Miniprotein binders against q5jf28. Designs and how they scored, part 13

Target 1, 318 residues: q5jf28
Amino acid sequence: MERERLIKTVEAILRGAGYRVARLDLKGSCFDLVASRLFLLLFIKATVNIDTITEEQAEDLKRLAKFFKASPLIVGLRSKSGELEEGVVYERFGIYALRPETLYDALLNNELPAVFAERGGLYVRINGELLRELREKHGYSVNELAQLLGVSRKSLLNYERGEQAVSLDVAIQLEEIFDEALAEPIDILRAKVEADLNVKPETPLEREVFERLKKLGLGLVKVKKAPFNAISTEDDIRLLTGIDERKTRSTIKRAEMVAEVGRIVNSGGVFILEKTKAEVVSEVPLIPKESLEEVKDADELIELIDKLKKEIKEKLFS
Key: E = the ipSAE of ESMFold2; O = the ipSAE of OpenDDE; V2 = 0.75 times the mean of E and O plus 0.25 times the DockQ between their complexes.

## First folded at step 4 (miniprotein)

Design c2 (at its last look DockQ between E and O 0.27; V2 from the best seeds 0.00; counts 0 for: pae E 2.0 > 1.5)
Fold by ESMFold2, look of step 4:
Structure c2 (fold): chain B 318 residues (1-318), chain A 107 residues (1-107)
Amino acid sequence: as target 1 above (318 residues)
Amino acid sequence: DPELREARDLLSQAITLMHEAVRLLQEGRPEEAADLMTEALHIVQRAIELAQSTGSDDRAIRLLRYAIMLMHLAIYLAREGDVDEALELLEWAYDLIQLALEILSKS
């Protein structure tokens, strides 16, 4: 149970760092954990081999991260090439990937990683202005330091201008020469990603529901690999929106996950079904698509959702 | 190699302390369990230092460092009163330490 151990380890790291955490049990999802603390929000895909994440999963992970202004992360143990190294940041589909120990150090020891992997090896970005200051203070010309490091003069100038990362070997040499920290940390907790938030509906039912929600004034961000089908938004309204033809065991399980995720991302949840009677699962209403005709705008939809949740709560206490 | 033998002996000693910590957690004595886990953690750290100095297999060292992380997390969970989760992490740390011990014994 290597993957389950990984997920539980990551969850413990997040909790130990004071994060509120929700864990998904949904195979094929673009994330396994979502966690928040103060102003930080993380969506994490935990996979033993980081090369198993699919392009669809990665694009959805980036969509969620972009929409929620969160940092997406892949946490794993291996790649196709072998074991991942502690303290090294890898990248898949524009998403940082790293070991649990690296996440632990970042969150619990305040030690952000600085080494990243690319074709050709391991690299470090350095503080170029500080490098220039140290070189000049120690009396090295650009040519002298470049020769000492075994790099070209052009490369050294690029390092000092902040235009090029150094190899790990060069970074180690610089630390030996100057006895000074030059490495710039990688901001894995506030990674900015680009994603196209305009993804088309997957089914005729989704298309119908999206059109009605748009008429109510809601924007839609479609996702494919999550327990919900879209995020419905207007101003401060955020609804993790599920769409299904009927209530099944899978629908109920997804609604439970939507409730848990919603607590972490401060969003409500709703499932819109082709055929059902109105009910509530784990504070997530399941409503028939015809209920969207009973409301005039997004505010009335929220009122309907709140009314259903109140009615279930009152029945429990009556 | 006497340093490698000492490292293996230390790992066995750490395992013994971890078993006692498990019993203390199950008895509702998490602070005492955390103290024993802290002692075991330091013993594993010493074992890593000895194994590294002998040029031991990098895989065994990686497993032990991962186990140390799990033990730190288990200590945190124990002090928070999350006994079941602390026990889960201790079990996984134990598995990793045993695997590392097997690797070090074959070299």
Scores: ipSAE 0.497, ipTM 0.816, lowest interface PAE 2.0, mean pLDDT 90
Fold by OpenDDE base, look of step 4:
Structure c2 (fold): chain B 318 residues (1-318), chain A 107 residues (1-107)
Amino acid sequence: as target 1 above (318 residues)
Amino acid sequence: DPELREARDLLSQAITLMHEAVRLLQEGRPEEAADLMTEALHIVQRAIELAQSTGSDDRAIRLLRYAIMLMHLAIYLAREGDVDEALELLEWAYDLIQLALEILSKS
């Protein structure tokens, strides 16, 4: 399957599950899809080979996920070691990676995967308390059950404490012995990730804009691998911020994508340029950096953005 | 196997509905096409359940699952008025269902 077919497949799964979806056509972005349903928000990187994601992309994907209280996902078909298995969760840079089929089962069949891949093996987390209760109920000693499973006494005790993941083969044997599900599902839809939010602006213009917005009471976090350059840190002001020196075809395309993403993540969009006339592209204002000197605070900036959107809407319908 | 026969019959019905949906899309009736595609999707889902119960070839089941995914997007695109892209996905889904039906017919 090609990358384009993979993205279409993932979009189909999300839409079929009733998600609102925005698709990005941005090469090198840390995400290709953003999807929302009720209280679930997903940022998805679609890549045929999951080992092609860069650390920089993964860090930005985790930043976005943490900021928006979303789950990051990698959806792919293969790794360096071979094809990905269905129903198996992989991991790259602390982000869950899975096949489209695994995502389908989770979203449409309400079947969360329980198997994860680590160090070239397949493992399951089990309910260790339930394992102990079942062992005792069936009259097995720790030694007897450990011998039956072909594991050490220490390993079995670690399983019962939840301190060690169980190999898939041992998990299957346990479920067969007790006729009960022991595998703990992996909630890929509510993945919590850690991310460093202390990313500095890279260009002189970004530094100037960040300093100016900070003086207006608007904190920003730098994002490198997105159609926007920063996100606002204020809880009441959700703003996807683009920063460019001048209006280019890339600026327009990125503004369009920011509008689409913004609708999914309930965030406004703005592009701040070193040199431009005030205009709006796909409901995203392009403003000169000098406009930041005309406003007193972040609220006046939002009012300016909303005014610009309204004025252009009125001109389009006049 | 009666269940495998039923699965094949269901897939044949889904193919028929998909052909009608293509016609409706070409006629500029995308909402009606989306309704038929939705019916076809449910039929394919039932065929998967039956094929799974018979221990049928995993390859056929995978193809049908992919077809369902594509059909979901085609339904969405049809309702959005993206008829050309809906047609492309529906044709792709059709090819996958046909291939699955061929596999299930050789087993």
Scores: ipSAE 0.453, ipTM 0.793, lowest interface PAE 1.0, mean pLDDT 91
ESMFold2 (binder alone), look of step 4: mean pLDDT 88; pTM 0.880

Design c3 (at its last look DockQ between E and O 0.83; V2 from the best seeds 0.73)
Fold by ESMFold2, look of step 6:
Structure c3 (fold): chain B 318 residues (1-318), chain A 107 residues (1-107)
Amino acid sequence: as target 1 above (318 residues)
Amino acid sequence: DPELREARDLLSQAITLMHEAVRLLQEGRPEEAADLMTEALHIVQRAIELAQSTGSDDRAIQLLKYAIMLMRLAIDLARNGDVDDALELLQWAYDLIQEALEILSKS
């Protein structure tokens, strides 16, 4: 119940800030929400304890974020060490993690966080050039200011060069001394992440479908923890691609989620099944794998998808 | 401590207003509900100020601050006609205020 409430809170924050949002209902998924506003795109995993995210989920979240040029985020309330602190950015697997209040302030108050957690406590990166200017304006030598702060001369020089973050206590002292904001914000909305986009198919059916899609000129980015199995891509074509042996309730549910995610990330959707008749679920075609042999390239696959969607609409409204 | 007693009394008053706001939302009167939630929000803010001045439990203060965020979101949802979501967030805020009240009562 607490996780469900957390997800609803995050969704409300995003919508209140003018984001279009898709919420997933899929246990084990690498994200729970995807949201866009203007050119910003966020993939969010909402979890009460941020330490419960698995490496596999985190790697997929980073893969999606890297592919779609989005910022991945973990939003939570606690860690294994206790409650998360508001206004503090944590990190798990290279992904920023933070409380809903911190997201609220970033999106609804336009106040990005500046404090991050690291070994030894809470830290802030500061504007080193401004620090140097303020120090010189106020007549402090490097040694004098270092002594006032209780830090080494070397540390102060590193702060001014932007080579070292300051402890939160030192940041507070600096603000008191100079009566100026020196903290540099953390851009949680445009985070850059590293991810390995080369992941192998998990099943023989996936391998077969990937081979057929590659023959059509599509590249593939495999994901394990999402409602789709891969992203099929060529130039401007992007298809959230699901793979199943047959249509089940799970297939239908995943297709519905793929449709919602696709609207946010501006991508089409398709499910490739071992055996089925062609049909459409929530604007996502379900086609037999043999249909991939009946099209020449990615453009013809898109034409097949569009044709199926048009035919279903005509039947429904005729 | 008279300030802590006042903080607890204020939180009880906020809870009463939140119950009335729930009824107004359910009756299709979201503007009136938003006004009551705003009043309750200010009362919780005052209770936080009083509790902080007494050196009260940091956990209780954290719960109340989170509840305020939820109430702000619920107010916006109510004004936009999103009654079900407003009710859910308001209920969570209520639960957090109750928990904070319990903590402050034991201190």
Scores: ipSAE 0.628, ipTM 0.865, lowest interface PAE 1.4, mean pLDDT 90
Fold by OpenDDE base, look of step 4:
Structure c3 (fold): chain B 318 residues (1-318), chain A 107 residues (1-107)
Amino acid sequence: as target 1 above (318 residues)
Amino acid sequence: DPELREARDLLSQAITLMHEAVRLLQEGRPEEAADLMTEALHIVQRAIELAQSTGSDDRAIQLLKYAIMLMRLAIDLARNGDVDDALELLQWAYDLIQEALEILSKS
């Protein structure tokens, strides 16, 4: 399967599950899809081979996910070791990776995966308290049950404490012995990730813009692998910020993508350029950096953005 | 193996229904297409069960499961009137079923 077919399949799964979806056509982006339904927000990197994601992409994906209180996901078909299995959660750089079928089951069948891959084996987390209760109810000693499972006494005690994941084979045996589900589902839709938000601007223009916006009361976090260059850190001001030297075809395409993403994540968009006339592309203002000198604070900047959007809308319908 | 032969025959039937569903989609009859795709989906599910019982190639089963997923998505798209997207997914499901059938024919 090609990357395009994979992305379209993932998009279809998300839409079929009732998500609003924006798709990005940006090479090297840390995400290819963003999807929202009620209180769930997903940033998805779709890649045929999950081992093609770079650490830089993964860090930006986690950064976006943390900032927007979203779950990051990698959706793929294979790894360096072979084809991925259905119903199995993999991990790359602290991000869950799974097949489209696993995502389908989670979103449309309400079946969360319980199996995860680690160090070339398959494992599950089990309810250790329930395991203990079932063991005691059936009259097994720790030694007897450990022997029956072919595990050490120490391992069984660690399972009952929830301190150790259980191999899939042992988990199956436990569920067969007790005729009860013990495997804990992995909530891939609400994945908690850690990310560094202290990423510095890379270019002189980015530094200038970041400093100016900070003086206006608008903090920014740098994002490297997205159609925008930064996100606003203020809780009341959700702004996806592009920064370019001049208007190019790339600027226009990125502004279009920012508009689509912005609709999903309930955020505005702006591009700040070193040299441009004020214009709007797909409801995203392109403003010269000098416009930042004309406003006193972040609220006046938002008012300027909204005014520009309105003026162009009026010109298009007049 | 009689079960493997039956699985291949079922997949061939599903392919026939899928071709008819494509025609119906192209004619602007998406609901009727969705009904045929649903029938084809059940046939493919039965083929998977038979292939699993024979110890058939895991790759063929994986392809068929993926095809079922695509067929489900195509059914929903067809019922929503998204004919072009339904056709695209249905074609991919067809390709996967053909690949699976080729694997099961070499076994």
Scores: ipSAE 0.788, ipTM 0.917, lowest interface PAE 0.6, mean pLDDT 92
ESMFold2, look of step 4: ipSAE 0.616; ipTM 0.862
ESMFold2 (binder alone), look of step 4: mean pLDDT 88; pTM 0.877
ESMFold2 (binder alone), look of step 6: mean pLDDT 88; pTM 0.874
OpenDDE base, look of step 6: ipSAE 0.771; ipTM 0.911

Design c4 (at its last look DockQ between E and O 0.39; V2 from the best seeds 0.00; counts 0 for: pae E 13.1 > 1.5)
Fold by OpenDDE base, look of step 4:
Structure c4 (fold): chain B 318 residues (1-318), chain A 107 residues (1-107)
Amino acid sequence: as target 1 above (318 residues)
Amino acid sequence: DPELREARDLLSQAITLMHEAVRLLQEGRPEEAADLMTEALHIVQRAIELAQSTGSDDRAIRLLKYAILLMHLAIDLARNGDVDEALELLQWAYDLIQLALEILSKS
């Protein structure tokens, strides 16, 4: 399968599951899809080989996920070691990676995967309390059950405490011995990730814009691998911010993507340019950086953005 | 295996519905096509369940799962009036179902 077919497949799964989806056509972006349903928000990187994601992309994907209280996912078909298995969760840079089929089962069948891959083996987490209860109910000592499973006493005690993952083979044996499901599902839809939100601007223009917006009471976090250059950190002001020197075809395309993403994540969009006339692209204002000198605070900036949107709508329908 | 035969029969039914859906799309009746594709999708889902229960070839099951994904997208595209893209995906789903049916017929 090609990357485009993979993205379409993932989009289909999400839409079929009743998600609102925005698709990005941006090469090198940390995400290709953003999807929302009820209280679930997903940022998805689709890549045929999951080992092609860069650390920089993964860090930005985690930043977006943390900021928007979303789950980051990598959806792919293979790794450097071979094809990904169905029902198996992989990990790259602290982000769950899985096949489209695994995502399908989770979203459409309500079947969360329980198996994860680590260091070339397959493992599960088990309900350690239930394991202990079943062991005691069947009259096995820790030593007897450990011997039956071919594991150490220490390993079995760690399983019962939930401190150690169980190999898939041992998990299967446990389920066969007790005739009960012990594997804990991996909630890929509510993945908690840590990310550093203290990312600095890279360019002189970004530094100038960040400093100016900070003086207006608007904090920004730099995002490197997205159609926008920054996100606002204020809880009351959700703004996806693009920063470019001049209007290009790339600026227009990115503004369109920001509008689509913004609708999914309930955020506004703006592009701040070093040189432009004020205009609107797909409901996203493009404003000159000098406009930031005309406003006193972040609220006045939002008012300016809203005014520009309104004035352009009025001109298009007049 | 009776369950494997039933799975093959279901896939054959789905193929028939998909052919009718293609015709409806070509006639400019995308909503009716989407309804038939939805029926075909449910049939393919049932075929997967049966194939899984029989321990059938994992490759066939994977192909059918992919076909379902494409069918979901084709349904959405059809309802949106994107007939050409819906036809493309429906043809691809059809090809996958046929290949799966061939695999399940050799087992």
Scores: ipSAE 0.101, ipTM 0.582, lowest interface PAE 2.9, mean pLDDT 89
Fold by ESMFold2, look of step 4:
Structure c4 (fold): chain B 318 residues (1-318), chain A 107 residues (1-107)
Amino acid sequence: as target 1 above (318 residues)
Amino acid sequence: DPELREARDLLSQAITLMHEAVRLLQEGRPEEAADLMTEALHIVQRAIELAQSTGSDDRAIRLLKYAILLMHLAIDLARNGDVDEALELLQWAYDLIQLALEILSKS
């Protein structure tokens, strides 16, 4: 109940800020929402306690974000240490985590957060160049300002070089001394993440299908915690690719989710099944794996996908 | 503070309209419900303006802004015939307005 409320709140914030949104209903997924507006793309995992996100989920979220040039976010309410503070950015597995109120302020009030949590307390990154200029303008030597702040000379030099964040207390003292905003905002909407894209297939069927897709010239980015198993890509082709033994209700639900996600990230979808009759679910074809041997390259696979979608559409609405 | 009392009165009026909108949705009259929700939405927006002018609790104002977002979505869903989801969002908006009203009553 509490998680459902959180997801709906995040969706409402995104839509209210003008984002197009797809919401997923998939247990264990690395994201619950994907949203786009103009040049911004967000993949969001909503979890009440941010410490419950698993490393596998986080790595997949980063893989999707890196591939789609999106910003990954965790939105939550608390950690194992207690309630999350509004306006404070937390981090799990290299992904920013924050309260829905903080997201609201960023999207609807154009107020990006500046305070982040780290072991030892709350910290702020500051404009070191401006700090140096203000120190000099006010007549402080490095040593004098360091003593006033209760920090070492070395720390102050690191602040001015942009090599070290300041504690929240020091940030407050600086703003009191200089009566200027020195805090650098954290751009949660354009976060850059690093991801390990070298992920092996999970099943023999996946291995077989990946090998066939590679023979067609497609690159693959494997994910474990999404409604699809991989992203198949070549030049301007992008396919959210699902793999299953047979069509089940779960397969159908995942295909529907792939269609929704695909609209947001401007990608096609396909499911490759070990055994099936060819069909289309929500504009996402389900085809038998043998069909991959009947095409010569990625372009022909796209042609097959488009042909099947057209034929099924005509038959269904004849 | 008379402005804060007026804001609370406006929120109570919006709640009344939202209750009626729920009944209209359940009776299969979604266009009338959407019109009533739109009226309630405007009333909440005015209440926010009054509460902000008094320096009221930031959390109450944020909850009201969340409620506005949910109401926008509910109105769109109602006009598209998605009655069950519209009811769900309207109930959430109502809950947020009630909580905000409680907070403003203690400040």
Scores: ipSAE 0.000, ipTM 0.253, lowest interface PAE 13.1, mean pLDDT 88
ESMFold2 (binder alone), look of step 4: mean pLDDT 87; pTM 0.870

Design c5 (at its last look DockQ between E and O 0.66; V2 from the best seeds 0.00; counts 0 for: oily stretch 60-78 1.65, pae E 2.4 > 1.5)
Fold by ESMFold2, look of step 4:
Structure c5 (fold): chain B 318 residues (1-318), chain A 107 residues (1-107)
Amino acid sequence: as target 1 above (318 residues)
Amino acid sequence: DPELREARDLLSQAITLMHEAVRLLQEGRPEEAADLMTEALHIVQRAIELAQSTGSDDRAIKLLQYAIFLMELAIWLARNGDVDTALDLLQWAYDLIQLALEILSKS
């Protein structure tokens, strides 16, 4: 019940900040919410304890964020070591993690966090050039200021060159000494992540379908922990692509989620099934894998998809 | 400690107002509910100040601070017509205040 309440809180923050939001109800998914506003796109995993996120989930979250040029986020309340602090950014698997209050401040109050957690404590990156200017204005040598702060001369030089973050205590001392804001914010809304986009198909059916899609000229980004199996792409084409052996209740629910996500990320959806007749679920075509042999390239696949959607709409409203 | 007893009494008062706010939300009277939630929020803020002055358990204080955050969000949601979400968040805030009150009572 606490996880459900957390997801509702995050969704409310996003909607209150003017984001268009899609929420997923899929156990084990790499994200729970995807949200867009203007040119900003966020993929969010909400989990009460941020250490319960698996490496597979985190890698897929980063794959989606990399592909869609989005910022991945983990929103939670606790870690293995205790409660998360408001205004502090944590990191898991290279993804920023933070409390709902910190997200609220960033989105609704335009107050990005500046404090981050690392092994050994809390740290702040500072404007090193301004630090040097303030030190010289106040008549301190490097040695004098280092001694006053209780840090080495080498550390102080690294701070001024922007090569090392300061401890939170040192950051507080600096702002007391110079009466100036030196802290640099962390842009959680435009985080860049590294991800390995070369993931192998999980089943023989996936391998077969991927090979057929590649012959049509589509690139593929495989994911494991999402309502779709891959993103199929060429130029301006983007298809959230599901693969199943046959239509089941699970297939229908995943197609509905693909439709919702697709609206947020401005992408189409399709499910390729081993055994089915062609149909459309929530604007997402379900087609047999043999239909991929009817088309010669990605443009013709899109035409097939659009034709099916039009035909089904006409039948529903006839 | 008289101040700690006053803090607990204030939290009980806030809980009463929150119960009334829930009823108003369920009756389709969200502006009236938001007004009661605002009153309850200020009472919880006062209770935090009193509890802090007594050196009370920081776990209880953190629960109350998060409850205030949820109440602020619920007030905004109620005034903007999202009654169902406002109710859910207010219920979470209520649970946190109850837990904080239990912690403060066992000290």
Scores: ipSAE 0.470, ipTM 0.816, lowest interface PAE 2.4, mean pLDDT 90
Fold by OpenDDE base, look of step 4:
Structure c5 (fold): chain B 318 residues (1-318), chain A 107 residues (1-107)
Amino acid sequence: as target 1 above (318 residues)
Amino acid sequence: DPELREARDLLSQAITLMHEAVRLLQEGRPEEAADLMTEALHIVQRAIELAQSTGSDDRAIKLLQYAIFLMELAIWLARNGDVDTALDLLQWAYDLIQLALEILSKS
């Protein structure tokens, strides 16, 4: 399958599950899809080979996910070691990676995967307390059950404590012995990730804009691999911020994408340019950096953005 | 191998049903299309079983399994009013089935 077919398939699955979806046509972005349903928000990188994601992309994907309280996902078909299996969760840079079929089952069938791949094997987490209760109920000693499973006494005790994942083969054997589901599902839709939010601006213009917005009471976090350059850290001010020297075709395309993403993540968009006239592209204002001198605080900046959006709507309908 | 021949015949039948489902989708008859796609899906499943029993090329089996997935999703989309996306997925499923049939014909 080609990347385009993969993205369309993932988009179809998400739409099928009742998600609102925005698709990004941005090469090198840390995500290709953003999807929202009720309280669930997903940032999805779609790549045929999951090992093609860069560390920088993964860090930005985790950063966005952490900030928006979203789950990051990689959806792909293969790795360096071969084809991905259905129902199996992989991991790259602390991000869950899975096949489209596994995502389909999770979203449409409400079947969360329980199997994960680690170090070339398949494993599950089991309910260790339930395992102990079942072992005791059936009259097995730790030694007897460990011997029956072909594992060490220490391994079985670690399973019962939830301190060690169980190989898939041993998990199947346990479920067969006790006639009860022991495997814990992996909640790929609510993945918690750690991310560094202390990313510094890279360019002189970004530094100037960040310092100016900070003086207005608007904190920013730098994002490298997105259609925007920064996100606002204030809870009350959700703003996707683009920063460019001049208006280019890339600026326009990124502003369009920021509008689409902004609708999904309930965030405004703005582009701050070193040299431009104030204009709006796809409901996203492009403002000169000098406009930041005309406002006293972040609230006045939001009012300016909203005013610019209104003035253009009035011109389009007049 | 008679089982491999039967598998190829089943895949040819599935392709025929898929073409009819595409016509029905284009005519604005998505429920009837979904029913035919469901029948085609079951035929492809049976073809996989036969191909597996003969020790056929795992590549062909994987292609057919992915075609089933695309067909399931297309059925869902058709019933939920996304006919255009359903058509795209059906075309991809068709392409995969054809490729699988080519592999199974060379073995």
Scores: ipSAE 0.391, ipTM 0.762, lowest interface PAE 1.1, mean pLDDT 91
ESMFold2 (binder alone), look of step 4: mean pLDDT 88; pTM 0.874

